# VH-VL binders against q9nrl2r1430to1533, part 48

Target 1, 104 residues: q9nrl2r1430to1533
Amino acid sequence: GGVHELSAFEQLVVELVRHDDSWPFLKLVSKIQVPDYYDIIKKPIALNIIREKVNKCEYKLASEFIDDIELMFSNCFEYNPRNTSEAKAGTRLQAFFHIQAQKL
Below, E stands for the ipSAE of ESMFold2; O stands for the ipSAE of OpenDDE; V2 stands for 0.75 times the mean of E and O plus 0.25 times the DockQ between their complexes.

## First folded at step 4 (VH-VL)

Design b17 (framework fv_iluzanebart)
Fold by ESMFold2-Fast, scan of step 4:
Structure b17 (fold): chain C 104 residues (1-104), chain A 122 residues (1-122), chain B 107 residues (1-107)
Amino acid sequence: as target 1 above (104 residues)
Amino acid sequence: EVQLVQSGAEVKKPGESLKISCKGSGYSFTDYWIGWVRQMPGKGLEWMGIIYPGDSDTRYSPSFQGQVTISADKSISTAYLQWSSLKASDTAMYFCARHWEGYDSDYYFDYWGQGTLVTVSS
Amino acid sequence: EIVMTQSPATLSVSPGERATLSCRASQSVSSYLAWFQQKPGQAPRLLIYDASTRATGIPARFSGSGSGTEFTLTISSLQPEDFAVYYCQQYDNWPYTFGQGTKVDIK
């Protein structure tokens, strides 16, 4: 809840966006290019949505912010087979996130 | 607070090149699509294409594929629409718009630039 | 390409009257439909998105309804400032497409 907490979430999401492995997570998966995605994934989310929620002060607890980031990774691993570029990027970005989230 | 500011009116001759701009401010530029819309004099609106500045994912409407180039420079929060060789039929008002593509989401918002009038005549 | 067809082409109404504008899609667009207002010399202004949700700052007299292929924009008590052309737009599939517009003239 305060100005410092909002700044921490914004800094972390910016670091995730700037990471080389953020490309599968920058925006929602395209319904046009991947039509079966939304049949499988019940709660789609992406970094642009999470950043918007931070800016609108929708996260009251650090755990809520962390839950949305973890949902994003969970969706990636549920839809994408282990050997895909998306899953590999997700694995590396999630590890980076876990290290950065220690400061929250 | 959210604003899209477009470059000024242009008067050109057929065969000349042109690049017009759309600068975003008051929001995270890399998190929203920027689209370009053409409106010919006295006619309706038509989408030309869209770009996601965060990864440069660009999509053109079939009628505009190969006719124009859409690009963005995220370091200065600016999107561009470019012609290599203008035709008289390119005379139109060109709008940029911030476009949120959400799926079953209440995050949808749309803001427009003021427009850039391009006149191509001999 | 999904074709959007608006009717009527022109609607003449007096201030205080109800205006009803129709938009039809050539195939289902679910609820991925927006309505825009454009006044002469101005950029389009978003009125409604997701078929029925009013955009921020849009007066309550504007309402949208419909799903699938049939959509309606209603202005419950037309004001002088509502003189404009109104466009519907689908965003279910790329390329996004606009209707041809309905011009609302004040008697």
Scores: ipSAE 0.174, ipTM 0.777, lowest interface PAE 4.7, mean pLDDT 88

Design b18 (framework fv_iluzanebart)
Fold by ESMFold2-Fast, scan of step 4:
Formats: sequence, structure tokens, C-alpha cells
Structure b18 (fold): chain C 104 residues (1-104), chain A 122 residues (1-122), chain B 107 residues (1-107)
Amino acid sequence: as target 1 above (104 residues)
Amino acid sequence: EVQLVQSGAEVKKPGESLKISCKGSGYSFTDYWIGWVRQMPGKGLEWMGIIYPGDSDTRYSPSFQGQVTISADKSISTAYLQWSSLKASDTAMYFCARHFEAYDYDYYFDYWGQGTLVTVSS
Amino acid sequence: EIVMTQSPATLSVSPGERATLSCRASQSVSSYLAWFQQKPGQAPRLLIYDASTRATGIPARFSGSGSGTEFTLTISSLQPEDFAVYYCQQYDNWPYTFGQGTKVDIK
């Protein structure tokens, strides 16, 4: 063990998790509720997975971290039609992310 | 590092209420599912339900729906399993387990609590 | 719900022998199948996940194979510490379900 310190990536993930529009992204999409999701989306990801990767120091470059966040949004927009609550939440959260990512 | 610590053994009478606990440490509690597994004396394992502490999404096995309540308090990294009225048939070892849904990721995490023995008689 | 059936119920083997345990699902679970070991008085321990991937710290003598509905756990050279009950579990669909267990005992 050791002392856990918040990195810039951890701070950003915490802010994303706390955002009102994070609800579609907190954990992996349920196969029970959305059975065709994993037939369409080949690289599923969610904020809890990204946070775990941050905590394990698996991101060597900011671009790798940004790529995983963008993959999460890309999956949302690929699966969900533009007029859905999920797609709208994704659009707003992605805009928030782009503003915060400028600090990286 | 990662550890799940369960509350101690309980001896109860039919009709009494009970709440047992499972405290997680060494990881981000709100980012992992916690599940409850029952093992009756001399028998195998059966899933009772799971909870995601980050948003309180709770799913019960059909056999346990309405029999128990699963909850979590993320401020103290603790999950709970509760009975409003115990039956003799609830006598069993109860385990909590951490489950991580990781697709295409090398996460070897399947950590279990030590178990809580619940005895309901007389 | 997906029903998992294990065979045999009890397998009697001598140290150094090969043990082969079977697990069958009532419908396809793809490769979403895990194997657990449980010793008396202890919590279960993960051995294999995704049908064939060994968990961290699990010896190479443990191997898993199969996909769809038919799965096998093999212990190539059984050690004294391997005498235990083994459970398979599918996590393809909720509720997650275990097999009834195979007890590996000393001949």
C-alpha cells in the first residue's frame, strides 16, 4: 500500500463522475437491459474502468487517457440515436470534458 | 491491499430481524459491484443479489427477491444484507464478493469476504 | 435462469494424477465462465475466468477450456493442497449461477 494521491487524471474522472450527466457512463451497460449493446459495441468502457486504469498508473500519456474518455463518448453516440437521453447526456458531458481536458 | 471484511457470526430466533455487513478497503468502493452469496450447510453456492454502490443499482436473484434487502453506505465503504423476519431456512454461511465488469481488461479481481455464519433456531 | 450442471459429483484421485472436471450450461454462455476452489471453512477462491484465463497467482497446473455450453477444468498433476470442492459459475446473464460443485477427494 502507500499514500494515495490524486493525479490530474483522477481529479478529472472524479469531476466527470460527479457531473449530473454522468449517469449513462458510471458503469458498463447492462446486457440484461440492453442485450444488443455488445453485438454493436466492440470496445465497451465506462468511468469506473477508466478510474481503475488511472489508479493502476496504466496511462503513460495524457493522450491515452483522453482516447479512453473519447472512446466512451464515441460508443455512446454509436449505439444511441441522437435524440435519446443517453446521447444528450453524452453531448453535454463531452463538452464539459473538453473544457476540463484543456488543463491537461 | 484489497480486502472485504464481514461482520461476526449471529445466532437468532425465527421472526427476528438481522442486518449483516461487508466492509471494503484497499480499492474504490463505488466502482465495483458487491454481491451476496448464500451457502447452506453442506450445500453449494447461490447468488442472492448484487449492488453497485456508486448509484445503488441493485439486482436480486429471483429466488431471493422479497426475501432480503441489499443496500450500501458508500461513505463508510460498507454493503449490507438484511432480513425483516428470519426463518430457520435462513441458517447458512453468507459471503460477500467483489465483482468487476471488465471487458477486454486484465483485471484478476474476485475478492471474497471471510463469511458470516447465521444460525436461526428455536 | 441458466442452469449449470457439474460432473462428477465426487472425483477420487491420488496425488500426481490428472483430474478433469466438467461443467455444462443449459444455454450458451459464450466464454463467460469462471471456476472457483473452496476448501472447508474458507471462502471460495477464483481460479479461472473467461473460460481459460488463469487468475493471478494460480499455478499453471490449473487450466480451463471450452465455450458455449461445455466447459472443462483440468488439474494436470494434483497436489495435496488441491483437494477441495470446485464450482463453475456463468456470468453471461443475470442471475449469475453456480454449478452444484465437484468434490475432489483423496483416493
Scores: ipSAE 0.170, ipTM 0.771, lowest interface PAE 4.7, mean pLDDT 88

Design b19 (framework fv_iluzanebart; at its last look DockQ between E and O 0.46; V2 from the best seeds 0.00; counts 0 for: pae E 5.0 > 2)
Fold by ESMFold2-Fast, scan of step 4:
Structure b19 (fold): chain C 104 residues (1-104), chain A 122 residues (1-122), chain B 107 residues (1-107)
Amino acid sequence: as target 1 above (104 residues)
Amino acid sequence: EVQLVQSGAEVKKPGESLKISCKGSGYSFTDYWIGWVRQMPGKGLEWMGIIYPGDSDTRYSPSFQGQVTISADKSISTAYLQWSSLKASDTAMYFCARHFEGWDSDYYFDYWGQGTLVTVSS
Amino acid sequence: EIVMTQSPATLSVSPGERATLSCRASQSVSSYLAWFQQKPGQAPRLLIYDASTRATGIPARFSGSGSGTEFTLTISSLQPEDFAVYYCQQYDNWPYTFGQGTKVDIK
């Protein structure tokens, strides 16, 4: 057993990672570098964590995968003011995600 | 099988440049940090810096900022540690290690390379 | 920089005996503490992470405890292959820092 084809979730995560606006979401916001983040955001998540969960087959339903991606965007908008580069990137990437997620 | 394979031992003179490597295999290279650790002969372990290959975000320990350059080439799943001008005090074993930084991840530096011995002497 | 201090520097024990190693942080690191084993000529091996969770493949005789600033690694019944240097490492704050190590020697 090897995997011959990428799963739909893996393909979507790869598309998100390659998008120009993925930079705030590629990896978990480190509590070491941004300690106040974890005082505000109680369920942190990032694309590398979501991709690891996909690779370990931890998503049993498309809704679980979608919920984690939406949590990632929700955290972005909760922590970052609307006029920041992070929030603007999040808005554009979320719109891209909504288009791609229609295929799921 | 997750594996980190480092380049071979180096014998250099002071003032020479050097670039050593750490190649990852068996996992998604761009989803994990790679850290570099120095161990001077007969001494303990010390962190030099870490890099996230997916975006090349690099963080140095204060003692090593400006002393070395850490980089990665994600197309060949390889991280690098580089000196522009070696000193005798750079004589040490250098290890690379994989780090996954997740909120609920169950471990953080789980796989290590075998080490690269660098000897700098006149 | 968070300073990690290990004690004792050297611990001499016989096979079958219990070994207890201490690690103290200069400030709270919560539970973001790992223990590593290193044998001569080898890379470090992860034993414990998150202060008390055993890494995959690590024998049950190894256990970790503590939180905040005081941590302990216990080897309940020392085996010949356990004679090594043990390092604690915090990953609560950058730069990550190691203790100076405790050498576990055969007496």
Scores: ipSAE 0.231, ipTM 0.786, lowest interface PAE 4.4, mean pLDDT 89
Fold by ESMFold2, look of step 5:
Structure b19 (fold): chain C 104 residues (1-104), chain A 122 residues (1-122), chain B 107 residues (1-107)
Amino acid sequence: as target 1 above (104 residues)
Amino acid sequence: EVQLVQSGAEVKKPGESLKISCKGSGYSFTDYWIGWVRQMPGKGLEWMGIIYPGDSDTRYSPSFQGQVTISADKSISTAYLQWSSLKASDTAMYFCARHFEGWDSDYYFDYWGQGTLVTVSS
Amino acid sequence: EIVMTQSPATLSVSPGERATLSCRASQSVSSYLAWFQQKPGQAPRLLIYDASTRATGIPARFSGSGSGTEFTLTISSLQPEDFAVYYCQQYDNWPYTFGQGTKVDIK
């Protein structure tokens, strides 16, 4: 994207990172601590990676940026049982994301 | 800029204690596994153990369990490797390394310290 | 623990030739395998991870292949700066282990 899209992506990522429910998504899950995670989740992604991709202008379309954010939530729901604190945080953060994404 | 800076070379006698250090900078020290790799003169690489500084979860390779102590002080972003009683066979180069998680290298470079040469001789 | 065995121990090749280095695991490590290069007096450098993915900044002449128990590092056209020792490492399960290394001598 252009300068406008890059600024909007950055602002949205900053708001996600600052949200109280961002804690499961800040960095990739550790294979040492969760050995089976990468056997189940084949396209891992996290907010730190998304933020770096924005900083490096790797998103050419807004849809690519949105797809990475939605993949992040989809991974959370695929790996974590629905009543875990991780899945509940994901549900709340995804709802927040959908509201903020309307401003794009 | 991520950096791992190790303490300087050591010359010791058998039976002496030693603690060498590895200071991390340019990243969130508590969020990544960091560990120690031994390389004896003219030999290959061996993982000794790793630590997660965030909660001090520490794992040793079996041949090093009970032989060394790995620790971290997160307040100064520093990992340590410690011997209570050195042997001549401890003569080696010791590297600290931040372990990669095996995902897309464009975002997760492996990082190694410069090495600390430890010489133990009478 | 998983034993990694490299062959050959030493590989002598002329510049411009193809070098092929082998690594065998004592049990399946899936694709959780990395290759490192180490030059004298230096720390190791990551070349390949996930068995076949080239790390950033690594020249295209380096490639990795294999899965399970058998893995290969190929240098398609050996350059003078490729004189080094090469190590494979599994990271499927702790303790992570290196192979004993393959020394590549350029003649």
Scores: ipSAE 0.145, ipTM 0.716, lowest interface PAE 5.0, mean pLDDT 89
Fold by OpenDDE, look of step 5:
Structure b19 (fold): chain C 104 residues (1-104), chain A 122 residues (1-122), chain B 107 residues (1-107)
Amino acid sequence: as target 1 above (104 residues)
Amino acid sequence: EVQLVQSGAEVKKPGESLKISCKGSGYSFTDYWIGWVRQMPGKGLEWMGIIYPGDSDTRYSPSFQGQVTISADKSISTAYLQWSSLKASDTAMYFCARHFEGWDSDYYFDYWGQGTLVTVSS
Amino acid sequence: EIVMTQSPATLSVSPGERATLSCRASQSVSSYLAWFQQKPGQAPRLLIYDASTRATGIPARFSGSGSGTEFTLTISSLQPEDFAVYYCQQYDNWPYTFGQGTKVDIK
C-alpha cells in the first residue's frame, strides 16, 4: 500500500539522481543564471523538491508522483530547444524513468 | 545553525591592497549564491556582486565591475572581496550575505555576516 | 538598473500605532520584492520576501503587499524594538537594488 509506494518512490528518486543525465534536474533553475526562465515556466519543479515531497509522504498515489516527474521533463522540453544538452539529457533520463516507473 | 563569519575590521591607506573574507558554516556552501553588500557611512545598502561557489559563476553590479574582485574557496567555505588599490571612498561597512531566491524552497532563510568595517585614510 | 524609491524618508510613529511604508520600482519587478530591517550596528534582517511572505520568525504584525511597481510594508502595531531603518529590495533583475530606506522613529 502506501508504505510500499513510498519506498518505491524513494528508490526511484535515488536512481534518477544518480543517473548521469540528472544534472539539469537536481535543483531548481536559478533566475540569476537564466533570467527569463520563470517568465516561461510557471510550475517549476526539480528532483530535490520531489525528493522532499516523497520524504514528507505527500504522494498518496503513484500517479501524483509520476505527474511531478513528467512535469519536470515537460518544463525542460518547453524551455530548452531539442538540440541542447539539457534537452538531450532530459530525453535520456525520461526514457530511463519510463522503464523504472513500470515497477511502481 | 547557519552562520556567516566575516574577517575583522581593517584600517588601510589609499593605494594599499585588501582582501576580506566571509566564512559560511551550517549549510552546503556550494549550493547557495553568496555576495557582498556595501554600506557607506550613514548611507543605504548596495549589492556589489554575487558568486556561486559551486562553479565560481560570478556576477558584478555595473558600478563595481572592474573595481573589486569577488572569489570563493569552496574547500574552506569562504568567500572573498578584494581591492587591488584602495581609495578613501572605499571606506564603508561590507556585509556578506546569502543571495536569496524565494522560489527555491518552502523554507527560506536569509543570512548575513556581521560586517567588516574598512577604513581608508591618509 | 531598476531604481527603488521608498517613502517617506522618515516616519515618526507612536508605540502601538500603525506604520505604513511605501516602495516603488522604476519598472515592474513582479513579486520579487523583499523588505529588510536594519538597526544601528547590525546587519539587515529579512522581514518579507516575494512581496508578501513573512520570513521565518518574523512577527505577524509585519505584512507586505503589492506587485509590479507598488509595494507596501505594514506594521500593524509598532513595538519598541521596531524602530529602525527599513529597506526594500528587488531581485527580479540583476543588479539587485535596494531602496534608499525609510527610518521609523518614535514620535
Scores: ipSAE 0.123, ipTM 0.739, lowest interface PAE 2.5, mean pLDDT 91
ESMFold2 (binder alone), look of step 5: mean pLDDT 89; pTM 0.899

Design b2 (framework fv_iluzanebart; at its last look DockQ between E and O 0.77; V2 from the best seeds 0.00; counts 0 for: pae E 4.8 > 2)
Fold by ESMFold2, look of step 5:
Structure b2 (fold): chain C 104 residues (1-104), chain A 124 residues (1-124), chain B 107 residues (1-107)
Amino acid sequence: as target 1 above (104 residues)
Amino acid sequence: EVQLVQSGAEVKKPGESLKISCKGSGYTFTDYWIGWVRQMPGKGLEWMGIIYPGDSDTRYSPSFQGQVTISADKSISTAYLQWSSLKASDTAMYFCARHTYDFESGYYEYFDYWGQGTLVTVSS
Amino acid sequence: EIVMTQSPATLSVSPGERATLSCRASQSVSSYLAWFQQKPGQAPRLLIYDASTRATGIPARFSGSGSGTEFTLTISSLQPEDFAVYYCQQYDNWPYTFGQGTKVDIK
């Protein structure tokens, strides 16, 4: 993808990580802490993995980057009931993502 | 190139405190777990615990819970292993190591890069 | 805690010969098993992960196999640089645990 896309993805991921509601998404859900998570979620993803993929230029299309970010939120909503702290944080961070993506 | 560089050898007496370090470079330090492994003289490897520097989430092997403190300073890409009061039985080589990602499974699985080790000798 | 048992404790072989190292887990660890090589005075080096996948830069003479509770590291045509201690490690369930090691010596 071009240099502008890569720097935009880098900027967006950094802003997501800095956000107060990023705490459920910084790293993968612990298999030990949440034993059934990987029985339910088959395509796990987190911000640290997305950032590594950006840093390694693994995204060939912008849609691939957006798909990973949206997958991250979709996983949260699939596993967590809507009234949980995790799902509420996901809703707020997803809204923030959509706003920041429009700016770039 | 990913590198983990540990602080130098230490010679201490029982009851003294100690903090040894592991500095990571060549990767995004806050995005990978760092673990500590003990190797007693002439013995095998023992997993002690891990820390995620991005949020300081810290997990200890039961054998080491309450025996050591694992911490990190993400501003200088450095992880630490600390004792408040050393014992002679703490004499060992201590390694730091980075856990890697498996993008297929999407979770942390194994050590891929190791520091050179820090020899700690505790004797009177 | 999952106990990892390696055998033999010491294996004496000649350069150019084949070495077979065993690792057994006290309960199933699926394929979440790694093999490490450690030479005297050095840090461990990752050889194999996911039971059978060679890490980047590891020669083809190293191969891993097995699943569940029984795992094997095979070194075909041993080279002088392969004489070391080898450890298996499970990462299916924490605390992650190592086997006690197998020393591969020159015969």
Scores: ipSAE 0.191, ipTM 0.771, lowest interface PAE 4.8, mean pLDDT 89
Fold by OpenDDE, look of step 5:
Structure b2 (fold): chain C 104 residues (1-104), chain A 124 residues (1-124), chain B 107 residues (1-107)
Amino acid sequence: as target 1 above (104 residues)
Amino acid sequence: EVQLVQSGAEVKKPGESLKISCKGSGYTFTDYWIGWVRQMPGKGLEWMGIIYPGDSDTRYSPSFQGQVTISADKSISTAYLQWSSLKASDTAMYFCARHTYDFESGYYEYFDYWGQGTLVTVSS
Amino acid sequence: EIVMTQSPATLSVSPGERATLSCRASQSVSSYLAWFQQKPGQAPRLLIYDASTRATGIPARFSGSGSGTEFTLTISSLQPEDFAVYYCQQYDNWPYTFGQGTKVDIK
């Protein structure tokens, strides 16, 4: 069900982007604002990049799509302490994602 | 097909305000940075600033900070460059360009598509 | 800001000959270097990004090399449509900056 999976991925990304807690994940972290980010995070990723990959049909398996989303959250938690707004937003968004991903 | 279409040439006087536009199509406008480049007559290219239409995050080159305003209306996939009070020295060609991503390396960005340019002439 | 310096200012070559353009950065920009071609009255066109990767639709005669502070754009066999101004641009650090350009004209 490649077509169906693609549509499901597209819809899920839309839902993630529209979520109130998506703001840390809409685009790649700015080097201007966070100079050391890319010294720590070696596999950066964001929702706009994931959407692009979906649009280009780069995900052959749902697991690949899920892996990228999980990487996005992992990066957030690796760089941001638990008490930060980014980490808190990430925690909530990840919970939302896990619920939605069950529909895939 | 990705396209950036800019507004037409402008002829203005010093002190007048101006807002020029750049409309993107053929891609998800909110997912890519879009920037403005100045090219004075017979001169090279200068980055002015960039904006992310998805959240309106805007970054200016130091030379242009406070000199112009960059904005975007994502509902019509359009970016703007505006002056509150033009000077003769603002006479130039202005290009908009899409700031894309290096999807192989993962995080660095480059500019792949450009508008056709908007000529702004400011003279008394 | 990072200063990009191109050389020579003007390069005169005959059709069919190789053209070699240089770009130097005031500090390392790793491989985050792009080359653009601009013809009179037109917008710049992306040729090379990440120092050595050709953009989509760019002929194989264009190639980029280098890293750190020294970069080269090579046109292996100059075609009539290749006479233009070429700019390098770093995107490692904001503000992104261009070289002053190299004009490639007919010898």
Scores: ipSAE 0.337, ipTM 0.832, lowest interface PAE 1.4, mean pLDDT 93
Fold by ESMFold2-Fast, scan of step 4:
Structure b2 (fold): chain C 104 residues (1-104), chain A 124 residues (1-124), chain B 107 residues (1-107)
Amino acid sequence: as target 1 above (104 residues)
Amino acid sequence: EVQLVQSGAEVKKPGESLKISCKGSGYTFTDYWIGWVRQMPGKGLEWMGIIYPGDSDTRYSPSFQGQVTISADKSISTAYLQWSSLKASDTAMYFCARHTYDFESGYYEYFDYWGQGTLVTVSS
Amino acid sequence: EIVMTQSPATLSVSPGERATLSCRASQSVSSYLAWFQQKPGQAPRLLIYDASTRATGIPARFSGSGSGTEFTLTISSLQPEDFAVYYCQQYDNWPYTFGQGTKVDIK
């Protein structure tokens, strides 16, 4: 019954998930595969968690949503050296995000 | 409302192939791990493996590696558990379950939503 | 890998009494421990996660405690619908593992 429109946050998260460079960010880093990750990164986050927060209407301000996305990129650059495929993907996806976020 | 619906009971002979399903609804299917759990008659629960449908990342418990295949079709929000050749020892109830996030901490740690189970009987 | 051991295997109690169920891990699982209830013919139902946090809709009579290797599930005043098998499960490390279960039976 009824037509549901995607919010601006939902549309942006969908675009980020569909981006070719989203692969390091789709879900939380595995503690088993990367044992030292959670010793270094104290506030882990990923796109699936952000999308769920959007779906549950947990972001009351655009700045809160933007802060979570920026935290995700900050974690990537803190853990991964600049020459890694993860850091390169993060750099490209962050640039894409900054262009799209201007619409918020 | 979040719901996992599993396929119906199966009666098979040893050596036959089988694929059972678990359909998710009421949430974004590609954003949550789906796990499979075996319960043999009169026995406890055993994790078989988990899959992340968004990228098909799949992890098997060592006891089930090579024994089963876990897959998902995100276009129809359905996860699968498959045997190429069933054995009598595969007789069991099989459950699927969806992980639950702690959104405050950002950790996905436990499985809250469960399917109703699929009974598989393998006998000659 | 991590072995979960539950005790006792069977606990016989009367309605209105307190039940205490134990779960032991072969190595530390911090607080990454869940408790499930299962009735015959039904799927498991999550009761407790993160060792002591009640899941949504779970009555206050259910409480969890412990950390590291020793955990306890307490049912403060058993109701007739609480007679079931209870499982603990660790999610600190893969593979995730369940205990063998404790059957709470009527005395």
Scores: ipSAE 0.320, ipTM 0.812, lowest interface PAE 3.5, mean pLDDT 88
ESMFold2 (binder alone), look of step 5: mean pLDDT 89; pTM 0.911

Design b20 (framework fv_iluzanebart)
Fold by ESMFold2-Fast, scan of step 4:
Structure b20 (fold): chain C 104 residues (1-104), chain A 122 residues (1-122), chain B 107 residues (1-107)
Amino acid sequence: as target 1 above (104 residues)
Amino acid sequence: EVQLVQSGAEVKKPGESLKISCKGSGYSFDDYWIGWVRQMPGKGLEWMGIIYPGDSDTRYSPSFQGQVTISADKSISTAYLQWSSLKASDTAMYFCARHFEGYSSDYYFDYWGQGTLVTVSS
Amino acid sequence: EIVMTQSPATLSVSPGERATLSCRASQSVSSYLAWFQQKPGQAPRLLIYDASTRATGIPARFSGSGSGTEFTLTISSLQPEDFAVYYCQQYDNWPYTFGQGTKVDIK
């Protein structure tokens, strides 16, 4: 091993995963718990998928990375009513993301 | 009582086709993923792929993509693993397993079938 | 894909002794890690999921710990029926992957 510098995208996705409000976003939404989700949401995405794309250097532009993160939040707000724990977590995590994304 | 019951042992020759089955009972079959795991003689476990019977969403491990077909018939609560043309290297024990999925966590195998031994030799 | 490495390959333990098995992931899998027991001629049996949660019907002597890349399965007082091969499996990301297994043999 050794010390290495992480890319800006890697640092940001790690910060998102570690955030208290990341729990609705860590994995794809469960078909068992939310069977109609995939009928409504046509482009499902989650932090584990975004993390994999970062690790494989699949984002060529910061805008592509930002678009995938924003899609994740957009899906959350489209499916979940505003008063749910999921929507509230999404609102707080999105605000955190917007602050951190200024560094990109 | 949750059960996964697999079809019986098969002895085949290279080039032959084969379809083995895994029948679920005691739960809502459409609401759980079914996964297939290969174990070659004297070797460890290898993940082949998973299927969600409710909508036939199927995902393969990269090494098995194009080598096998996974399907399900929800009307009879049965999942299938099939080969168009068997090879001697397909000789193995094949297990099916049910995946539990939580909202904030992904799939773990909570119930397993007894296994189907497939022997491919000339 | 995430590579799971188990150590030791074989562990020789006397009945009543503590057995400790290790599982290492090539990258973080958070706590999305399961342990399975397999006896000769039998299907694998789920022991632990979410790194430390004991599955239904599993004796209290089995415990799991760890997060990220380093995981441990502990059998606090090994019984004769515990001699088997043990596998760890990550389900953090697809494809899900197993370790190569640790065989627990009688000393």
Scores: ipSAE 0.005, ipTM 0.573, lowest interface PAE 11.3, mean pLDDT 86

Design b21 (framework fv_iluzanebart)
Fold by ESMFold2-Fast, scan of step 4:
Structure b21 (fold): chain C 104 residues (1-104), chain A 122 residues (1-122), chain B 107 residues (1-107)
Amino acid sequence: as target 1 above (104 residues)
Amino acid sequence: EVQLVQSGAEVKKPGESLKISCKGSGYSFTDYWIGWVRQMPGKGLEWMGIIYPGDSDTRYSPSFQGQVTISADKSISTAYLQWSSLKASDTAMYFCARHFDGYDLDYYFDYWGQGTLVTVSS
Amino acid sequence: EIVMTQSPATLSVSPGERATLSCRASQSVSSYLAWFQQKPGQAPRLLIYDASTRATGIPARFSGSGSGTEFTLTISSLQPEDFAVYYCQQYDNWPYTFGQGTKVDIK
């Protein structure tokens, strides 16, 4: 990836982190706090991991970056029932992401 | 880059209070658990407890519940282990460690502080 | 509480030889098992996590295997700097627990 793409990914991750609905996604789910999470979710990811991958220039294509963000939302909806605060936050943040991702 | 730096050795008398520290640097302090491990002279390792600095969620090993207090100050990236009243049996090396209980972070590895020797004698 | 038992208590090995260390859990810990190396006067150093994943910077001669209740740490060609105490630790369930350690000594 170029300098322009890396800057765009970093800006988008910062916007996601600062969003009111980012709280379920800021860090990896703790096995101590949620003991069965890693029995259900086989490819865990969070915004802090995605941001580190951006900083380490690990995304070669915008589609790879988008895939990791979408995996994060997919994990949320797989683990959390629809009526939970986590699933509702995920729905709103994903909609925000889809609008912002048009810039990529 | 990633470092956990602990406070220096302490020599105390039974009944005295003590607070030792573990300062993290080179990583996002609020994204990792900090754990405390005791090693008594000539003995093995024992987990005492862990704290998540982001929300102060704290878990103690049953044998240490009520004997020590674990806390963290996010503003200075520092975790603490505290005794209200020391006993001679608290004489040990105390280590802090950055703890990850989730999935593969292959670009990180777990780090330990250098240890703080606490000697409690009359 | 899950009890971790290591064997042998002491292992005497010549440089260049293979060393095999065992760790047994009192109940299944799946693959939530780590191995640490500790030298006198030093903090423990992470070698292996998730039973078989080598930590960054750890030489290829160190390997871990096993799942459930039986785990093994293998050092394929022991170097002089490898003489130390080795601990296994489960992190499947809190409280996390260590084995009592295996001391690897030179013959």
Scores: ipSAE 0.011, ipTM 0.594, lowest interface PAE 9.2, mean pLDDT 87

